# Ledger of designs, part 300: VH-VL binders against o60147

Target 1, 175 residues: o60147
Amino acid sequence: MLEKNKYLYIFRHIQTNQVLLSQGNVLKKTALFQLPYPLQKPVAPNGMRPAKLRKDHWVPLLKVEFPNESMFQSVFMQLLNYRKYRSVQPLTSDLLKLPIPVRRRKIMRQEVPNTIADLADILNKEKFPENSVRLQLSDKSDSEYADWPPSVQIDSEEIKLSRGFREKTTVDEAR
Below, E stands for the ipSAE of ESMFold2; O stands for the ipSAE of OpenDDE; V2 stands for 0.75 times the mean of E and O plus 0.25 times the DockQ between their complexes.

## First folded at step 15 (VH-VL)

Design kb24 (framework fv_dargistotug)
Fold by ESMFold2-Fast, scan of step 15:
Structure kb24 (fold): chain C 175 residues (1-175), chain A 120 residues (1-120), chain B 106 residues (1-106)
Amino acid sequence: as target 1 above (175 residues)
Amino acid sequence: QVQLVQSGSELKKPGASVKVSCKASGYTFRSYGMNWVRQAPGQGLEWMGWINTYTGEPTYAQGFTGRFVFSLDTSVSTAYLQISSLKAEDTAVYYCARGTTYLSHGFDSWGQGTLVTVSS
Amino acid sequence: DIQLTQSPSFLSASVGDRVTITCRASQDISSYLAWYQQKPGKAPKLLIYDASTLESGVPSRFSGSGSGTEFTLTISSLQPEDFATYYCQQDYEYPTFGGGTKVEIK
């Protein structure tokens, strides 16, 4: 029996640096509702239909392998909670002085370092076995946004995908 | 083993309110979202929405805004569906089902269903 | 919303038969499709998720295939306990279900 729920796939937007979390290597349209600043206005009056997903605008940020589904589910839900928490925090006075479009752009640019820091914080609070969680990054220098616990092993091989995760391409990069 | 146990059947008059409960056991309640699915007599399945059990944030499908409210009590691992101003068209079996809407793994555990009958 | 159309809506079959049910989506949903079995008076039971992944505890006679807009559920050798209504369900957008396929004894 294979368990896809062992993997967390994290994507970033090529222009805005906004982040999406996924259980699979192909993004679902509903993933767009994770964003605090939607890229497109929903077509339905109450926002029930997600904005259009442009798969070519999203590239891999990192892939996390967990020992089991329970750990994956817990970390995934905690990351969603951290994103919600960040959306209600007071802005600094420097940010409040900026025009709204400039302010939003600066906030969006921080989603990558924030997500990496949040992931590390969650993993530091959990007492997972040594070397039980594997991280594979598209840019290994992004790992420097956080201090990692002993449970984390960072893969020496980087993900070299132009858009989305693809099994054949990731296998080729791992060799 | 994972179990979702729902409250018993309800017979209500039009205009009344009903609150259906769904008690979870056998897993960490906050780690999985909870969905509500409706099935009118002799009809198919209709997704109503879900609630994020970690944050408490509900999301409703179009057609289930206004009279329908999802809530939870994490201290007793229970999710609730409240329907106000009941109409005859609300007569259905209401199911709770475990799943996080952003994941692709289907609804892997279901409550036994609660029959709500709205009749004068 | 994404519309799912199941074919046939009803079929009659005998024990030992190979049964195939089709589900068509109104737009590309990749592999984000699940199949459920529902017996009268009971809650649905998940059979297959991610188009082709068999849920734990489900007999190997059940299989799923397809991607994009065309999906199939196959029962390789129908058993007496398999007479039920089957539903497909997508979660590429907000979840929607197909209309169901009732499998009855011939």
Scores: ipSAE 0.238, ipTM 0.730, lowest interface PAE 4.6, mean pLDDT 84

Design kb25 (framework fv_dargistotug; at its last look DockQ between E and O 0.04; V2 from the best seeds 0.00; counts 0 for: pae E 9.7 > 2, placed apart)
Fold by OpenDDE, look of step 15:
Structure kb25 (fold): chain C 175 residues (1-175), chain A 120 residues (1-120), chain B 106 residues (1-106)
Amino acid sequence: as target 1 above (175 residues)
Amino acid sequence: QVQLVQSGSELKKPGASVKVSCKASGYTFRSYGMNWVRQAPGQGLEWMGWINTYTGEPTYAQGFTGRFVFSLDTSVSTAYLQISSLKAEDTAVYYCARGTTYLSYGFDSWGQGTLVTVSS
Amino acid sequence: DIQLTQSPSFLSASVGDRVTITCRASQGISSYLAWYQQKPGKAPKLLIYDASTLESGVPSRFSGSGSGTEFTLTISSLQPEDFATYYCQQDYEYPTFGGGTKVEIK
């Protein structure tokens, strides 16, 4: 049985630090629809959801290799759920005390660490086999945003994906 | 084995409502989105939208807003398509198909289809 | 919306023939294209996803190629069970299908 792609790519926006999930190393236009609107709509300068997908504005944050498709699918859906859940939560009183521009910046800056923390939390709950999940980060320091379970093996090599563009992988080369 | 089993054929009059069910088995229901695809007699395939089976959030394609409602009963791993105010033009086979919009694995599993006939 | 144009709409072929079906997208969709086979009265069956990846259980005589705006489904040696309608489908944006290609017996 041929296994389907079991790689999760996470991209961040270079300006807003918003995060998009991708199975492929090329972002879909539909990926933009992952960006939720919070109840109070704290938005980036040009809106919380960009009108267009500018591939050159998105850089890789991390790559995750799962043991199989089913595990990937499960984690992917859970990540989406976590994001949605956050988007519908009321803003804290502390945030509300901040000027709107400052508030927006603070919220956006939290997207990356929150996503990483979410991933770690999900993986901790899933209890996958030891060293069965391979995590590659664009910045190794980002791994500090969470405690990772034994199932996660963090690669020493940083991810080198181009902005929004597909890089050839061993799988791609075989095609 | 992954299986999607849909409810049986429906014969309805214009203005009536129909609810098609799609019961999933053989996999974790909430791990894969569910799509609905329409095929009019002798015509091609038309994507109607999808529902996130984990969050319950539906997304409707253009042309399938208003009268079309996607819903779930996760307790029985079932997705539903409800069509209200049926029109003759709604006569088609409706398929549920497993797949998550943000992913690119194709629709790897399909229900057998449900024929909905709208006739006066 | 992204439009997919399949060609030809109809194809007559014999068993053993090499069959090629083309799908053109109105804009670049990278490799986010799938191919389906549908037989009369049956649900579509996934053959290829991500432009060139063969779905599990699908015979190796099926292959997909292409990227960007032009894609091809190839059946290296047509078998009796391959007479059907084939659809391409993109999911770079919200999914859309091609018009289909009916492969008929010559």
Scores: ipSAE 0.830, ipTM 0.917, lowest interface PAE 0.6, mean pLDDT 91
Fold by ESMFold2, look of step 15:
Structure kb25 (fold): chain C 175 residues (1-175), chain A 120 residues (1-120), chain B 106 residues (1-106)
Amino acid sequence: as target 1 above (175 residues)
Amino acid sequence: QVQLVQSGSELKKPGASVKVSCKASGYTFRSYGMNWVRQAPGQGLEWMGWINTYTGEPTYAQGFTGRFVFSLDTSVSTAYLQISSLKAEDTAVYYCARGTTYLSYGFDSWGQGTLVTVSS
Amino acid sequence: DIQLTQSPSFLSASVGDRVTITCRASQGISSYLAWYQQKPGKAPKLLIYDASTLESGVPSRFSGSGSGTEFTLTISSLQPEDFATYYCQQDYEYPTFGGGTKVEIK
């Protein structure tokens, strides 16, 4: 009786490049639980979670359309597992010698390429029909972080940053 | 196996100093933070603070910023708690505890505890 | 500092009983809550972290649940060796411990 979802939405933070996974085009406050812990205690070993969701700070990174809900759910859960696996790993000595703010920025800057690579790895291991998974990116060059299986069709149209599918108006168009 | 071995119990007079040691083995000492936890006889647990074992930077809980000093000797994988100007209220068991770099994973290894008794 | 309030402070139960201990936080702490068991004369032992994740080697009769401000530790079938004091600990910010719950077996 509930409409089945087959879309994955991935957002990035405009400043930190952290990543959040979503079943909807709009992030819910609970999405922040995907991040390890709050940033408001920066002297802690590795604080990477903002205190609250600033929706204007999270923009689309990519959108995936799957053939059906069960395939969406499988990939979504696997992506969450990849993120949990990374979050429980000990930090390297190179990271531990950095000041905490620098350490956080370095870790956070890897979330976009890591998430894209993880998505491609999952899709390469799954046996989806050719061109059955439609991928749309905000920046098509981000597809270069991974090798995509034949099941993935990369949309030629980029996601518009301001409002997803909305185009930014110009001053000339407003006259 | 991860192991934290603390120095033995101490009996001190008010105004003296004490230095509790915590020797780590079975893991890369500088990859995990070291916490200090106090427990007065018959009382609960109280987090005193922690020290970054790579940089040596300590962080002290409120109430532990004066007479309490955390330090390290990384050459022997040992953390230290020094308490100066001892008071009777400092009588407690002091634990060292290893934490992960992500706070949500708890303190997974503890020393056996060091009883410090302050009396005249 | 985030204050943790445990209830009850003391309980008495029979072997085989289901026991539930509650920990309330003074503010939201997401899932950043650990549970420890401490027996007399011994250091605390980690039972559960991240609210519900069982530490390796801990019996499956122990379980944790909750998020935000309300958390529970449950022992599904109390055993004689479960006589101990149990503490919750948040690590959302600078760690703090609950006041403890002493469990005695009738």
Scores: ipSAE 0.007, ipTM 0.496, lowest interface PAE 9.7, mean pLDDT 81
Fold by ESMFold2-Fast, scan of step 15:
Structure kb25 (fold): chain C 175 residues (1-175), chain A 120 residues (1-120), chain B 106 residues (1-106)
Amino acid sequence: as target 1 above (175 residues)
Amino acid sequence: QVQLVQSGSELKKPGASVKVSCKASGYTFRSYGMNWVRQAPGQGLEWMGWINTYTGEPTYAQGFTGRFVFSLDTSVSTAYLQISSLKAEDTAVYYCARGTTYLSYGFDSWGQGTLVTVSS
Amino acid sequence: DIQLTQSPSFLSASVGDRVTITCRASQGISSYLAWYQQKPGKAPKLLIYDASTLESGVPSRFSGSGSGTEFTLTISSLQPEDFATYYCQQDYEYPTFGGGTKVEIK
């Protein structure tokens, strides 16, 4: 195609609800560096980040199509900044009263609602043309976590991923 | 490639003040918190606190309140540590290190360290 | 704060030796433990995070294990460049470091 970096894919971990951002439909091993918390199973003694991508553990959350690469990069960078901003915020008094494993688990569970709200906030602050941004959601009800601007067209079509969308790689060529 | 470059060594008298800088490059400065770690001569590592690079708000560990100030200049991707009313016990190598205190598994990038010597 | 007790504080070893360092936490910290290597006059270098995950570029002879309150760093076959001081560090709460283990040549 004419433009290569105008799609944003967001993936969700099926058990922890942690979120990974991708500039393409392939999840690369380097995306694991985005995870702030180690993965913990209820019965696992030393839960940690996955050593490798397990394609059965990650599912597409949403796909965003931008009209050009400039708009994509602006939104993608802002979304990464929002995620890091959230990770460094002081914890609320309610969260501080919880045991740390429980506290971190509750924070991880909020990554999907928070990411969707952050995306909508960024798009509401930008003055993009009407219907210029196409949003596809695996579960349309997730759109209810935010109010969307006129620039966003929510699409009900299935998110189609390539056979290698969860392929382990050592380099992100788009970066 | 992430790089943190600190200012040069300082020799100060008791009661003076010092300001150490830590210039970041190779990543989005405001996306990672900046930590300060101290190491007295022949001693181990001691976490002093961190600064939220997005908001500019510092958090200090017990024992580092009062005389120690963390600050930023985001326009040049630089973090600062200022120590006022210097005492001999402040003699140490001071490191800046990248990471978030709430969500980091460790500090993945470190400055080379700044030796601050306080003597008469 | 969470206290980390590191042992031994000092050990002498030869090239090719298997070296084991332990770190004990004053309370459960799950797997929120990292290991660092520090050479004289240099900044610490992250070796392992999440108790057992090897940082990119770190040789495979380094490994970490443990969870809860007891953790171990192992160097399977000590190399000349491995003579250094090693520190454990938790970030389950406000970060704290162990006292360090100095690995010296015999």
Scores: ipSAE 0.006, ipTM 0.475, lowest interface PAE 12.9, mean pLDDT 79
ESMFold2 (binder alone), look of step 15: mean pLDDT 92; pTM 0.947

Design kb26 (framework fv_dargistotug)
Fold by ESMFold2-Fast, scan of step 15:
Structure kb26 (fold): chain C 175 residues (1-175), chain A 120 residues (1-120), chain B 106 residues (1-106)
Amino acid sequence: as target 1 above (175 residues)
Amino acid sequence: QVQLVQSGSELKKPGASVKVSCKASGYTFRSYGMNWVRQAPGQGLEWMGWINTYTGEPTYAQGFTGRFVFSLDTSVSTAYLQISSLKAEDTAVYYCARGTTYLSYGFDSWGQGTLVTVSS
Amino acid sequence: DIQLTQSPSFLSASVGDRVTITCRASQDISSYLAWYQQKPGKAPKLLIYAASTLESGVPSRFSGSGSGTEFTLTISSLQPEDFATYYCQQDYEYPTFGGGTKVEIK
C-alpha cells in the first residue's frame, strides 16, 4: 500500500511579512495563535467575539512536499519550536534602543528569512534521503536565505499567487 | 506513558472559589498546549480555552472570561483552572486535554476529569 | 463561533452493523475536524484528526471522511466495546464540539 505524501504550506502576511504554517492549503483561523505579535489588539475581558483571520491578507510563501506524514509532523513541530524559542529570547541591545513600533516592524520583517533559514537548518540536521523533500517557492530568490542539504530538491516553477495555494491543472494525455 | 492526572472532586457553595490541577507526565510539558473542556451532567463537551505552556499565555473562549483563570507551574509540569464566584451553572466535570489549537492533531491525551458540584 | 450539528443524536445498533454518524459545520472548516469516543464516566478518546487520519492505536474499523461542511464517521463492523457517545470537534476557529451521538445496543 502506498503512503500518501504530506505538504507543509507556508504563508506570509502581505503587510507585515509575518509567517504562518499550515498542514492544509487553506489557512485555519486559529493559525493566528502561532504569532508572537498579534495582528489585533486583545479584546476586553468581556469581549464579544474572537478575532477573525483575514485570509485575503495571507499569500503563499513556500510549499514543502514530504514523502510521508511522519517527516511532515517532525519538521512542522520543530519549526514551531524555533519560533517559540525566538519569541522568548532577550532582544539585542540594537533592537531595544528602537521605538516599540519600529522594533516590532523590524522583527516581523525578519520572519520570512528566519523561517526559511530555520527550515534549512532542520532539514540539514535530519537524515532524510537524497531528493526526498521538494520545495516550491513563490519567489525563488528566497531560497538564497539558506544553504540546502542534498535531501532537498527545489522546483524550477514558482507558485502562482491566487487565493492561497493553487496548483496548475494537469491534463491526462490518455483520454 | 503520557498521563494527565487531575485533582479530586469538589463540593462547593455558590460564591466560593475552586482550583483544579492537572499534572502532566511522560512528555515534555512545554512542547504541547493544554486545553480545558467542561461537561455539565448529561450534556455535551464544551471547550473553555487553552494555555500556551511555553509562554504561559492563556486564551479563553467566549463566555469563559472574568471568573475563569488558567495558569501553570512549569517546575512541576502542572496546569491549573481556577473558578471564582461559583454559580450552580458551573456544576460539571472539568477536563484538561493536551493539544495545540493552531495544529490539528486533535486532543490526544485527556485527564480523568474533576467533578465540581455547586449546591447550597 | 462555528456550530457543529451531529445526526442522529441517538441510534440503536447490533454487533456487526455498519454505523455512520454525520457532522455538519455552519461554515467551511476545510479538513479541520476530529472525532472522539466517550464511554460513561470516562474521558473522551481521540479517534480521528484532520477529518480522515486515524489516531495511533485506534482500530481500523473506524474511518472518517469529508471536507468543507459535511463529515462522516463510519464504524464498518460494530463491536461490543464501541457502544459509546461520539463527538465531532472543529479547530478551524476556536474549538467547538458537536452535540454528540449516542450509540446504544438494540
Scores: ipSAE 0.118, ipTM 0.670, lowest interface PAE 5.4, mean pLDDT 83

Design kb27 (framework fv_dargistotug)
Fold by ESMFold2-Fast, scan of step 15:
Structure kb27 (fold): chain C 175 residues (1-175), chain A 120 residues (1-120), chain B 106 residues (1-106)
Amino acid sequence: as target 1 above (175 residues)
Amino acid sequence: QVQLVQSGSELKKPGASVKVSCKASGYTFRSYGMNWVRQAPGQGLEWMGWINTYTGEPTYAQGFTGRFVFSLDTSVSTAYLQISSLKAEDTAVYYCARGTTYLSYGFDSWGQGTLVTVSS
Amino acid sequence: DIQLTQSPSFLSASVGDRVTITCRASQDISSYLAWYQQKPGKAPKLLIYDAETLESGVPSRFSGSGSGTEFTLTISSLQPEDFATYYCQQDYEYPTFGGGTKVEIK
């Protein structure tokens, strides 16, 4: 019995620290639509959406392996919902005091810690089986942005940035 | 077993409106988005847009803004397509199909299609 | 929008033949391409996604290959139930379908 792809690939922008989610190891242009439209007063922290995807500007942040497609789909859809929720929250007074370019940069820089915290929150709520979800990070220190549930196993090996997410999941599963 | 069951065929006059339903079963409704695809008689497939079943937020392809509305009733796992101010060129089979624009698993389950005929 | 061009638009074949259908994209879509089979009066059926991954329950005589802008669907030994129209579809950007290839009995 063949099962569909069960990996979630998370990318970060090398300059802005903005985050994109992907089910494949290569980003597609529609991933940009995960990013909110331009920041507008008084709308809460929408990031800037670039006009086109520059693949050379996005690097691996982390890879999540789920035991099945159903768990992957559930977590992926919940992460999108969390990102939507964050985009409509009111800006705090400390952010409103900053010039627009500084404010936007600060908001975008927080997408990595926020995404990691959101992922952990979802996994804590879902009550998946012990050690059923495997995380592999480009920088293991990023795991410190959250407290992980017993369902999560963090891989001791980091993703090598020079290789990206080049390996196919079906080859890994054949082992 | 995943099933998408659509409402029956409709015959409408120009200027009328129609609402097509797509009832899902056999999976967690909110974990997969719902797409709408149109096929005019003797023509190919045309993607109209999708609705995020978790957030309720619709996205329309260029050419399907204005008269076309996607909606949900999550209590009965049903997606809807409403077309207002019907025109002769709206005559087509309308399909619902499971998938999301962010995930590339293909549209792996389809409704049987609803024929909408617009004729005076 | 990304345009997908299928060739040929129609072909006549006999049971046992090897059938090849090509799909060309107007720009690089990586591997974000799926293939569907549609029989008259029926909804399309997913055959292949991610360019080369066979959907569960689809016979092994179907295979997909390619990346970037050129993609191929191959049926290694055509069976009577394979006479249908085949469509490629990309989702690298908002989804678009190819024009279809009708496979007719010779």
Scores: ipSAE 0.339, ipTM 0.771, lowest interface PAE 3.8, mean pLDDT 85

